# Ledger of designs, part 24: VHH binders against Sulfite reductase [NADPH] flavoprotein alpha-component (cysJ)

Target 1, 215 residues: Sulfite reductase [NADPH] flavoprotein alpha-component (cysJ), of Buchnera aphidicola subsp. Schizaphis graminum (q8k9d3r237to451)
Amino acid sequence: YKPAVATVLLNQKITGRNSTKDVHHIELDITNSNIVYTPGDALGVWYQNSSQLIKQILKLLSIRISDKVKVKDKIITIFEALKKNFELTTNTKHIIQKYTDVTQNKFLKKIISDNKKLNNYVKKTPLLKMIYDHPKKLSSQQLISILRPLKPRLYSISSSQSEMNDEVHITVGVVKKQISGTIHLGGSSSYLSQFLKIDDSVKIFVEEKSNFRLP
Below, E stands for the ipSAE of ESMFold2; O stands for the ipSAE of OpenDDE; V2 stands for 0.75 times the mean of E and O plus 0.25 times the DockQ between their complexes.

## First folded at step 16 (VHH; framework vhh_7pa5_2)

Design l2 (from j1 with E102Q; at its last look DockQ between E and O 0.64; V2 from the best seeds 0.00; counts 0 for: pae E 2.02 > 2)
Fold by OpenDDE, look of step 16:
Structure l2 (fold): chain B 215 residues (1-215), chain A 120 residues (1-120)
Amino acid sequence: as target 1 above (215 residues)
Amino acid sequence: QVQLVESGGGMVQPGGSLRLSCAASGFTFSDYDMSWVRRAPGKGPEWVSDISGSGDSTYYADSVKGRFTISRDNAKNTLYLQMNSLKPEDTALYYCAKEEYQWGEGYFSWGQGTQVTVSS
């Protein structure tokens, strides 16, 4: 899937002040794109990671934000790489294993040696939490070798192109969670709800779905 | 496959009442918070009300407090919205929404909606 570039028209919280839920209505301008969608389709969003999250991770790992790293065929800063190219909010067994290998952390070694423990750990421990609990000085390249490539998130489209030819709308739920001393935010949801501003550009694509969506 | 089917909409006069229903299938109904969202003509969606999986917690938009009541019957996999003292501004397509949150990212599944029209 090749993404198109859309422009943010609106980012509006649709839940009230007293609501425990943070839900946003996002409107995107797709005038300069060849985006076509029908009700039931999903919108793929290429989000970017929070600068704050990136800095926090790098601090924990004693990595300078200006360190250079090779990503694919490009040399960029570790900050840029983490901003656009890697997932930071989801932990996996593979990541845990790689992190354990690099850090040689004794606790994590015990975790990965037991499938039941590992299964439980991966479900309950975001990447930041793992790093926070078990910080280790790493090189930028080591960090990159541990992380997964950033993947887009799919949202149900909440508009009809027949009514809004040049716009596509999505509804985004955001949850801010405190996890044992760390704050966890969803990567895409926080990007869309908090960091993306009006007139900003975002990479998107349409994935065809069979289910009905909000017109 | 998640399915949500709204019903109960219609045309009523101001001050009238309607009861919306949402039949849910394809997932463990009691495990998910459910919501009503409405979209009036020319406007964006408005979060009307939500209820926890257990039914112990509810939320209402200020615009509907005291008039609307959200409830659920987990045994019947059905979500309800009792709407009393309806106003013209309540005119909208009303959607049932299933909420699913994973590490701070929230996704929604929607029904086809049911039209509520309040007019003299």
Scores: ipSAE 0.808, ipTM 0.931, lowest interface PAE 0.5, mean pLDDT 93
Fold by ESMFold2, look of step 16:
Structure l2 (fold): chain B 215 residues (1-215), chain A 120 residues (1-120)
Amino acid sequence: as target 1 above (215 residues)
Amino acid sequence: QVQLVESGGGMVQPGGSLRLSCAASGFTFSDYDMSWVRRAPGKGPEWVSDISGSGDSTYYADSVKGRFTISRDNAKNTLYLQMNSLKPEDTALYYCAKEEYQWGEGYFSWGQGTQVTVSS
């Protein structure tokens, strides 16, 4: 794909004050990017994990924010590594198995030993909830070994380039969920809707005529 | 492939009525919330109405409440918007949207829209 950097022109909540849904219309400036898209294409967006989510995870795992880790051939703080390099919201069977092996958690051992229980747990348990329910002291390197690399998210494009040559528009929604006394937000959706400001840069790409289904 | 095809738009005088339809395919229709969003010339999108997958919960923007009715027929995979007492400010391109929410992440799939024009 053809990566580019876009600039935020507009980030507007479009659901009314009495709606239970929080939906944002986002307009991105792609002037001089040479990006071409058609209706039905998807926009890939690289996002960053929130500082608040990172701090919650590190606190539950007794990891100091300033701890260093090796990511590929570079040594950086665990905070920096988690902000841009790893998935922190989506849980997977592989992540659950690795967390269980590293922590030796007895409840999770029973979950992973039964495929039906594991399938159900994956569907219902985001990463933060698993860690909140089953905290453990870990090293920074153990945490990195559990996590998956961060992937860009795909959004359906809601604009037409024949009418708006210089812009691409997407629609992003977030639902706040309270799980075990903790509010959960999506990683990419909260980044785009809550933290991305006018004039910020965002890294994007176009995926042509995708049968788009989000993870 | 997700496909949403809107129809039922047209030109109507103020005070008139129209019924919009959205034919859906490529997904299990009843599993997803659906919405109507409109875009007037030179303006940003407006979230008009939405309905739960089962059809038991609805929402309307204040600008259309009492005049518009959203409904769905899950046996026909079709979303509807009954529009009564139409006003010139209802003139817009009306889009059908599929809503998908996972872990607080919200994603939308769109149709091409159907034009509604009120007044000459």
Scores: ipSAE 0.537, ipTM 0.837, lowest interface PAE 2.0, mean pLDDT 85
ESMFold2 (binder alone), look of step 16: mean pLDDT 83; pTM 0.828

Design l3 (from j1 with Y59F; at its last look DockQ between E and O 0.68; V2 from the best seeds 0.00; counts 0 for: pae E 2.2 > 2)
Fold by OpenDDE, look of step 16:
Structure l3 (fold): chain B 215 residues (1-215), chain A 120 residues (1-120)
Amino acid sequence: as target 1 above (215 residues)
Amino acid sequence: QVQLVESGGGMVQPGGSLRLSCAASGFTFSDYDMSWVRRAPGKGPEWVSDISGSGDSTFYADSVKGRFTISRDNAKNTLYLQMNSLKPEDTALYYCAKEEYEWGEGYFSWGQGTQVTVSS
């Protein structure tokens, strides 16, 4: 899919001050796009990873932010690569395996050797936590070989284009969790709610979904 | 496919009561937190209330606390909102939402909404 560029118009928390839930209403300007949607469709958002998260990961792995790495057919800094091209907030069995292979970590080897342990570990341990618990000096190329490509997040559209010709609205839940000394944030949710500012640009696309229509 | 169908809305006078229902299908209802969100004319959405999958935990916005009661019947896959002492400012389209959280991301599935109008 080829994404369109939208502009942030509004970011409003819709949960109350006393709520443990942090939910945001996001309005995006799609005037300069050919975006067409109906209520119930999903909006795909191409988010970017937090600079803070990136720096933390690189520090743990003793990688310089300015190191060059090849991504597809481009040579870019590892910082840029992690910012836009790779997921950092989701762990998978494959990632755990790859990280274990590269680090030769004894603990992780034991985890991988037991399916039950691995299943439990992957469910409870974000990538940052894994790295935090088992840091190892890696090259930038090794790091990207472990990671998955960044995938957009899909949000149910909560607006009607018939009413909002040049806008699309989504609802985003933000989750911040303290996991044994590390802070875990959703990639897209934190991007949309905390990092993007009004007038910032974001790449989006519409995925058709059979759902309800707003009046 | 996740489906949420709200019902029970209508027009009532101030001080009146309504009971909203949300019929859920397409997912294991008890595994998910559910919420009511409303959108008044010309305003953005407002988080009204939520309830845990088990029903053991509830939350209410200050604007509705003491007047609204959220509940669920997991055996019937139904979410409810009892609204008492309704005020004109409660006028809105009320949505039920399925809450899904994964890896720090929060997603919502919505129903089509049910209109609540409080007017003398």
Scores: ipSAE 0.826, ipTM 0.939, lowest interface PAE 0.5, mean pLDDT 93
Fold by ESMFold2, look of step 16:
Structure l3 (fold): chain B 215 residues (1-215), chain A 120 residues (1-120)
Amino acid sequence: as target 1 above (215 residues)
Amino acid sequence: QVQLVESGGGMVQPGGSLRLSCAASGFTFSDYDMSWVRRAPGKGPEWVSDISGSGDSTFYADSVKGRFTISRDNAKNTLYLQMNSLKPEDTALYYCAKEEYEWGEGYFSWGQGTQVTVSS
């Protein structure tokens, strides 16, 4: 695939103020991007993690925001690494195993020793909650060794390029969930719905043949 | 493969009624919230109504509240929109959407839509 840069033309909440759902219609300008798409394609979006989430995680792990780390071939701050390079919201069995190995947490050791308990824990426990419940001083190196690389999110395209040649439209939903005194937001959905402003740039690509077929 | 097929659109005079249907396949229908979204000519999308997977919770945009009724039949994997007291401003392409939430990340799968035209 070839990443391209689009600019935000419109970000509009389309659910009413009394709705329990927060859904945004987003229009992106793809002029000069060489992006071509057809109905049924999906738009891949690289997102950035919020500064607030990063600071919460670093505080719980006693890591200074300015610490340097090596990510592939670059030396950057831990803050920059977490902002662009790693998943910070989704928890997985891999992440839980690594966190347990690094922290030697007794509760988590019991969880990972029983596949049924581990499966249930993964479904119920986002990354921030696990760290909140089981904090530990870590090095910046230990933290990035636990995390998975950031993966773009795929959104069904709601526009037609034959009708809107220079634009691509997507629909993004977000649910705010309070768990253990903290508010948990999706990484990509909060980026697209709350932090991305009109005229901002977004890194995107097209994924052909989505999971639905049109009649 | 997720498939959503809308039907029941057509031409109707102001004050008339239509019932839209959306036949769903390729997923466990009762597990997902469903919505109706419409796009009038030259306008952006409008979130018309949604219904929970069980059918016990519904929402309506102010523009349609009291006139439209969303429902679902989970035994038949079908979503409905009963539209009464139709007005010219209800003219739009109506889409059925499957809502999928994965811990705060919200995704939507779309049908092709069914046209509703309200005019004399």
Scores: ipSAE 0.536, ipTM 0.833, lowest interface PAE 2.2, mean pLDDT 87
ESMFold2 (binder alone), look of step 16: mean pLDDT 83; pTM 0.830

Design l4 (from j1 with Y59H; at its last look DockQ between E and O 0.57; V2 from the best seeds 0.00; counts 0 for: pae E 2.3 > 2)
Fold by ESMFold2, look of step 16:
Formats: C-alpha cells, sequence, structure tokens
Structure l4 (fold): chain B 215 residues (1-215), chain A 120 residues (1-120)
C-alpha cells in the first residue's frame, strides 16, 4: 500500500430519481499527493462505519458507546474503534464461529456444525442481522475479538491521469438493505455517497492492476 | 481479469443511427447487470441505460427514451446499444460498465469507451 489523502471535489448522483439504482460519480483531488495511476488501476478507499450502524450493534450487545477497548497498543472508546478499525457489514464463517463461541447460541451452534447450512447462512445473513436475531451482553473487548480489521474497498478508476492529472474519479453504487425494519447501507458506499462532503479528506491508495496479481 | 471493449462508435449525421457493442470477458457475463454511461465534452458522466443479467429488465435515462435500445446476447458475452434518431447532444464517449452488488455495496468495472460524434 502507498497511502495518501485526497479531498472530495464532487459527489454527484448520476442515476435518475425514478431509477431503482443509486449511483454516484465522485471526484477526488490528488494534487501534491504523489499518487500516480494508470488505466486499469483501482482506487482503494478506507471508509468509516456509520454512527447508526455502530449504535445498533452496541445496543444489541449491551455495550456503552463510551466503554474502552484496547486496539493494538492504544486504548480508545469502542465507538471510535468500530468507526475506523473493524468490518461491521460483511459476515464471514470466522465471525460466525467466534460469535457462537462467545454467546454459546444453540441455533448458531447447529449452523456451524453443518457446512451446507453455514455456507447458506453466510450468504444470507449480514453481521447486524445475526446480532439482531441472537443478541447477548458482551464486553467491548469480546466484540473486538469477534470482528475482522476493516478492509479498504477497491473501486475501478473512471478517469485518465493523462486527461485529469490532479484528479481521480470513481463510481459508487448504493443499495439499501432493510433488516427488521431498519434500513442499512453498505459501509463504504454510504460513507462515500452520504456522509463524505465536499472538501472532506479521504484516505486512499492505488491498487495496481496486474495480469499476474493472483491471491 | 474483467475486460470490457466497446466498439461501433463513429461520426454520423443528425437523425442517423449507430449500434454500439461491448465485448465482455473475464467473468460470467449473464450473472451481472450491465450499463451504458456517456461523457460529453466538458461535462460529467451521464447514466444512459442499464439491463439486468437475464436481459428481462431495462431502464433508460429520460433524454434517450424511445430513441435508444439496450440489449445483450449472453451466448456471445456482448452488450449492445442501438441508438436511433441521433442528435448533436448525443455526442460523447460511451462506456460499457459491469455492475456488481454485494451487501449494499455497488462496484463498477469500465471499458475504455467508444466515441460517438453527431454532426453535419
Amino acid sequence: as target 1 above (215 residues)
Amino acid sequence: QVQLVESGGGMVQPGGSLRLSCAASGFTFSDYDMSWVRRAPGKGPEWVSDISGSGDSTHYADSVKGRFTISRDNAKNTLYLQMNSLKPEDTALYYCAKEEYEWGEGYFSWGQGTQVTVSS
């Protein structure tokens, strides 16, 4: 990674009001960032989780937003930790296993014991839904032990540096999910489209698109 | 590696027609919604049209309704845009895009675009 900070220049919805799709064109200023990109590269974005999502999770787990937790070598509030440091939208087999171990939930124990059930559950159940259906009082440190570090999201770059040397452009789609009457947005898509304002700073990096870049 | 290659652009007089193609590779074409987006000189991008993976659902911007038709051939992994009754205002670089949605997150993969110029 070669991280840099960019400034938001433009955030424009490009789909019509009657469209079922909500798509935003976002222009970022990379002047003096020393960022260089070529066609086919992707832009990595470190996003922040929404306060709404954080509060819902903490309420379901009976954790006070001011409770402290150790993240690496720093002690910060659980709210601060969840905002920038951890994945809160995606669910994984590891997260389900750890949540089951901490909560001792009987339903989830059955899920993790059957690989087919686990595969289906992961595909259908975002993190908030799992917690909503199976709440439990946890400590802030227990919650952190369940979660995975926040993974930046990669967006195909829609600009050319030969034409826009001081800018990088990306396109972000937003899809609303409704879980038990609560509307949820994607972590990165909501950050970029809804919460990030003109002149705000965004932490970014360039992911080189290589024919040999394999997992 | 996802690759989208647009073709079929060119110069045409007002009232004329063009058919754009987008050859897709590196993914299971029929699994993904596809779209056309255009960028006119000095202007930001405009969402022109989109089509579902199966091809059974389409949507058009008001500016092109009745004149443009999006289609796809899933056997050939090709997206099309039939453009009729072209106007000078349709002059733009036209991009093909693959749409990918995961848990409320929407991502797009782009081609390099094909130029359409409508002038006398």
Scores: ipSAE 0.531, ipTM 0.830, lowest interface PAE 2.3, mean pLDDT 86
Fold by OpenDDE, look of step 16:
Structure l4 (fold): chain B 215 residues (1-215), chain A 120 residues (1-120)
Amino acid sequence: as target 1 above (215 residues)
Amino acid sequence: QVQLVESGGGMVQPGGSLRLSCAASGFTFSDYDMSWVRRAPGKGPEWVSDISGSGDSTHYADSVKGRFTISRDNAKNTLYLQMNSLKPEDTALYYCAKEEYEWGEGYFSWGQGTQVTVSS
């Protein structure tokens, strides 16, 4: 399926100033799309990774942002590839294994050799943290070979199209965690809440889901 | 499948009280933080209150602090919102929400809502 392009109309924090919880109400304009949805459906959002996160990762790995890589038969910079095509905010056993293979890191070798240790490590250690703790000079191509393709995040739609017409609304929780010297942010949540501005474009799609219905 | 069913809404006069309930199913209730969110006519949603999975931690919006009390019964898979000293500005559709956090992402699952109307 091909996503539609929506435009950001509103990004409003719905939690109080003194709240430790950061929740945002986001309104998107879908006028120029053929998007149809019912309350309870989910909105898939194709987010982009933070430039700051990308730069941090590349710095740790001694990769130049201008290095060229091949992604799906296209030659682009590693920066662009990480921006739009790869997931950076999650870690998996597969990624840990791939990173270990490329870096030959002794610590990680011990981790992957023990299933219990690996299970614990993958649950607690974001990709950035892993790289931060175990930096190694890599080529751009090596980095790409380690990462997973970027996947959209699904948000329950919190609006009615019959009422809102050409708008779709979602609620996004933003989580910022300090993990042993690194800051971890959700890819999509930070993208939607902090990086996108009013009038910016975002790729979205609708997935039928749930029994939620607004009056 | 996650299901959240709100109830207890109605019409009350200013100063009155209501107790909302949310029946949860389709997930391990005690493992998730729960929230109440409300949407007044013509306005976007407003976070009202949340409670941790264990019930040990609660938070309130300043607008409802001292008047509303969130609680849960994990044995009954039910979330509650006791609303006292209700004001006209509390008029809204109140939603129960399951909070789910993963890798820095926060997701909300919603019920259908229950209408609360505060009017003379």
Scores: ipSAE 0.764, ipTM 0.907, lowest interface PAE 0.6, mean pLDDT 93
ESMFold2 (binder alone), look of step 16: mean pLDDT 83; pTM 0.834

## First folded at step 17 (VHH; framework vhh_7pa5_2)

Design o1 (from j1 with Y101W W103Y; at its last look DockQ between E and O 0.56; V2 from the best seeds 0.55)
Fold by OpenDDE, look of step 17:
Structure o1 (fold): chain B 215 residues (1-215), chain A 120 residues (1-120)
Amino acid sequence: as target 1 above (215 residues)
Amino acid sequence: QVQLVESGGGMVQPGGSLRLSCAASGFTFSDYDMSWVRRAPGKGPEWVSDISGSGDSTYYADSVKGRFTISRDNAKNTLYLQMNSLKPEDTALYYCAKEEWEYGEGYFSWGQGTQVTVSS
């Protein structure tokens, strides 16, 4: 889907102060877009990774933020590449295998040699945790060869365009967790709930879905 | 396909009671936390209550604490909200939501909602 640019109008926490859940109501201005949606559709959001997360990963891997990498047909810094082009929060069997191959980590070799162990590991171990537990000096090119391209996240739309022609609303939940020696945040959810401010721009698209209707 | 259907709404006088139901299908109901969210006219959504998949943990907004009770029947794939001592400010469209949390990110699936009107 070709993304449109939306502007943040509102970011409001809708859970109570005593709630263990951090859920935000987000309103986006789509006036300058040709976005059409119905209640129940999903909003795809092209998020950016946090600078903090990027720096943590690069530090663990002994990579300078200014290192240059080739992404598609462009040469950019590894920092920029990780900011916009690669997923950093989700771990997969494939990533674990590639990371193991590059690092030759003995522990991870044992993990990938057993399907049950691997299945368990991937379910419990975010990418940052894996790197944190098993750091290795890598080149910037090696790192991007391991990572998956950044994919948009889909959120159920919680508004009606018939009621609000120029706005689209979504609900976003974020959980802050301590994993090893670092704080783990969801990629897209933290981007939307904590990093985006009023008047900031975000790339979005609509995917047809039918689960929610507002009067 | 995830489907959530709310029911039980209606008009009631202040001090009255209603019991909302949410019929869930298309997923393993007991594996997911469920929540009630409401939207009053002219206001943003408000998180009302949530319950863990097992039912062992519950949360209530301060505005409804002591008056509302969330519960679930996993055998029936149904979420409930018992609302007592209703007030005019409880007037809203009430939605049930399926909660999905993965690595710090929360996703929600919503029903169509059921209207609750508290008026004398």
Scores: ipSAE 0.496, ipTM 0.819, lowest interface PAE 0.9, mean pLDDT 91
Fold by ESMFold2, look of step 17:
Structure o1 (fold): chain B 215 residues (1-215), chain A 120 residues (1-120)
Amino acid sequence: as target 1 above (215 residues)
Amino acid sequence: QVQLVESGGGMVQPGGSLRLSCAASGFTFSDYDMSWVRRAPGKGPEWVSDISGSGDSTYYADSVKGRFTISRDNAKNTLYLQMNSLKPEDTALYYCAKEEWEYGEGYFSWGQGTQVTVSS
């Protein structure tokens, strides 16, 4: 990757107020970033997990925000670790298996033993919902052992550099879903659409179209 | 790889009609919501309409409601936008988009667009 820092120029909701979808057009300034892209390339974005999402997860797992955890060579709070280092929205078969092992949850054991049920569960169940439905007291170290490292999220580029030399444009969507009375506001799309402000910096890179693959 | 090819644009008088088509390939068309997005000269993008994978649910922006109809033919892997009672304000480059939603987060794949020009 050739990482760069871009500045937000515009963050505009393009869906109407009566739509169930919240879609944003985002324009990023890439002046002096050494970024070059062509049609069909994707923009990789390093995002931060929302404080609300982090606090909900920690509450459900009986973990104090200030608890310390070792991440690589550093000791930091679990809150800081979750904000920038781990994916908190995407659920995977691997995450479900590890969570099941740590919690010894009987319902989840049935899910992982049947590949068809596991495939359906992954598609329907964000990480927060799984934890909400099956809470358990965990240590901070157990939690990060379950999670996957945060990976940049890829967005199709909607601009042409020949027309907009100094900018890259992306489109980001969010559908708000309640999880037992709470609104799910987390992950990369929420970061970009809901929390990132004009003039904020965001770390990015270009993924060439031959390498582009959605998670 | 995902491919979306729009067609059916052109020049038309105010009050006229056009039908846009979007030929889709490289994915299971019926599994995905699809949308039309337009960009008028000097303006940012506008979300015009969308339709569920099955075709059971549709959405229209207030600016086009009652004049435009989105539809899909899942047997032909084709998305349509029937545009009636066209106004000069509908002049734009119209893009077909594939919507991919995962845990309430949306990602989009785009076509190249087809130009619609409404003028006398």
Scores: ipSAE 0.595, ipTM 0.869, lowest interface PAE 1.6, mean pLDDT 85
ESMFold2 (binder alone), look of step 17: mean pLDDT 83; pTM 0.828

Design o2 (from j1 with W103F; at its last look DockQ between E and O 0.59; V2 from the best seeds 0.62)
Fold by ESMFold2, look of step 17:
Parts: C-alpha cells; sequence; structure tokens
Structure o2 (fold): chain B 215 residues (1-215), chain A 120 residues (1-120)
C-alpha cells in the first residue's frame, strides 16, 4: 500500500445524546497526498492506543510506565511502544495461550485445555478484561512477548472523489462498555473519535475494492 | 461482498408518507444491527434510526421520533423505514448501513442511497 498523511477537516458526532451508540463522521483533507480512490475502496488508518488504556494495563501488570523495551532496532519506553506498535484491545487464542504460559494462571490453564471453553472465552473477553480478572506482575519484555503488532484499521469510504476531489470521508463507531469494573475501549475508534482534532495529521492508505476486507 | 440497495424514495408533499426499503446481501443479515443515515443538501450526515439484529431494540433521532418507524424482516433480508408526517426538512439522500462492532470498534457498510424530497 502507499502510505500518506491526511489532515482532519471535521470530526462530528452524528448520533444523538440519547443514543447508546457513538458514531462520528470524519472528513480528511488529502490535497497533496497523491491519493486516488473510487467508490467501494476502503481507507486504512494507523491509529494510536489511548494513554488511559495503556496506563490501566501497565498498572494491572505492575509495570513502570518508564521501563524501556527494544522494538525492532529502537529502544523506547514501554508506554511509547504500546501507544504505536501493539494491539491492546483485541484478544485472540494466541494471546490467551501466551498470557497463560507467562502467568501460569490456573483458571486460564483450564480454559485453554478445552477448545469449546477457549472459543467462548475469546468471544466474551477483551484483552483488558482478561488482564483485569487475572492480574500478575510482569516484566515489560514479557508483556511485549504476549502482544500482537498493531494493524491499521480499514474503514469504508463514504465520499466520492469525483464529487469531493480533495477529501475522503469515513464513519467510525465507538462502543464504551464497562466490563467487570473496567471500561472497554476500541483502540482505533477512540483515537479517531476522541483524540483527533481539526488540523491534526493522520497516517492513511487506500485499500482497493478488490482487496477490501474489514479487520 | 456486502451489498445494500435502497429503494422507495420519491417526491411527496408535506404531511405525506413514504416507505423506504433496503435489500441486503453478502452477509448473515440477522447477525447485524442496521441503521438509516441521511444527508440533506449542504449538510453533514444525520443518524436517523437504528435497529438491533433481532429487531428487539430500536433508536430514533429526536427529529424523527414519533413520525418514523424502523423495522426489519430477517426472512427477506430487508430493512425498512416507514416515514409519516413528512416535513420539508426531511428532504435528503437516505442511506442504509450495516453496523459491525469488534471490541468497541464500529465499522459501517453503505448503500448508494435513495432520494426523498418533501416539497409543496
Amino acid sequence: as target 1 above (215 residues)
Amino acid sequence: QVQLVESGGGMVQPGGSLRLSCAASGFTFSDYDMSWVRRAPGKGPEWVSDISGSGDSTYYADSVKGRFTISRDNAKNTLYLQMNSLKPEDTALYYCAKEEYEFGEGYFSWGQGTQVTVSS
């Protein structure tokens, strides 16, 4: 794909205050980006994880926010690593197995030994909930070893470049639910809906219609 | 491939009624929440209404509550919007949307829209 940088023109909540859904319409300026898209294409977005989510995870794992880790060939704080480099919301069978191996948690060992229980647990348990329910002191390296690399998120494009030559529009939904005393937040949806302001930059790419898949 | 095809738009006088339909294909219709979103001339999108996959829960924007009714027929893979007591401010291009949520992340697939025009 061909990465580009866009500028935020508009970030507008379009659901009413009484709705249980929080949906944002976002308009991005792509004037000097050489981006071309057609109806049916998707927009890929590299998001950043929220500071709140990162701090919650680090607190539950007794990891200092300033600890250093190596990511590829760079040494950075664990906070910066989690902000840009790793998935923090999606739970998978792989992540659950690694967390169980590192923590030696007896409840999770029983879960992973039974495929039906594991399948159900994955469907019901975001990453933060698993950590909240089964906290453990980990090193920063142990945490990195559990996590998956951050993947950009794909959003259906709601604009036409023939009508809006210099813009691309997307729609983003956010669901904030409290799970076992811990707020469940989407990584990309929080970034796009809460942190982006008019004139902020966003790293993007276009996924052509023939290759479009939702994450 | 997800496809959403809206129909039933047209021109009506104030106080009139229209029924919009959205034919859905390429996914298991009953598994997903569905919504109607409209764009009036010169305005950004407005979230009009949504309905749960089962049909048990609905939401309406204040601007349409009491006048519009969302429904779905899961056997026919069709979403509906019954619009009564139409006003000139209801004039817009109406889009059907499929909602998909993953751990608090929300994604949408869109139809091409159907035009509703309310004028004298």
Scores: ipSAE 0.587, ipTM 0.864, lowest interface PAE 1.7, mean pLDDT 87
Fold by OpenDDE, look of step 17:
Structure o2 (fold): chain B 215 residues (1-215), chain A 120 residues (1-120)
Amino acid sequence: as target 1 above (215 residues)
Amino acid sequence: QVQLVESGGGMVQPGGSLRLSCAASGFTFSDYDMSWVRRAPGKGPEWVSDISGSGDSTYYADSVKGRFTISRDNAKNTLYLQMNSLKPEDTALYYCAKEEYEFGEGYFSWGQGTQVTVSS
């Protein structure tokens, strides 16, 4: 399927200043799109990774942002590749295994040799944290061979098209965590809450899933 | 599958009280923060209140502070919102929301909502 392009109409924090939670209400203009949804559907969002996160990862791995890599049939910079084509937040057993193979890290070798340890490590260790804890100089090609392709994130739609024909609304929660020596932000949530501004474009699609209902 | 069912809404006069309930199923209730969110006609959603999984921490919007009380019974898998001294501006659909986070990504599951109307 081909994603539709939506325009940001509103991005507003709906939690108060006295709240420890950072929750955003986002309104998207879907005019001139063939997007159709009902209350309870989910909105798939194709997010982009933050420049800061990319730079942090590349620095840890001693990779230049201008290095060239081949993604699919195109040659682009590693920076652009990481910006739009690969996930940089979620860690997986597969990623840990591949990273271990490339780095030959002794600690990670012990982790992957024990299923219980590996399961625990995956649950507690974002990708950035793993890299931060165990940095190794890699080539750009090695890095992309380790990473997963970027996948859209699904958000429950919090609007009714019957009321708002040309708009779709979602609610996004953001968590900021200090992990080792860096601040970790969710890829999609940070994109949607902090980096996506009014009039910006975002690629979206609708998937039929959710329990949300509006009159 | 996650299921949230709100109840307790209705029509009440200004100064009146209502108690909303949210019956939760399909997940370990006590492991998740729960929230009440409301949407008034013609307005965007407003975060009303939230409570931690253990119930030790709560939050209230300034607009409802001192009047509303959020609570939960983890043994009954139920979230509550006691609303006192209701005002016309409290009129809205009230939704129960389950918060789920993964490495900074925040997701929400919603119920169908319960209508609260405050009118003389």
Scores: ipSAE 0.666, ipTM 0.878, lowest interface PAE 0.7, mean pLDDT 92
ESMFold2 (binder alone), look of step 17: mean pLDDT 83; pTM 0.829

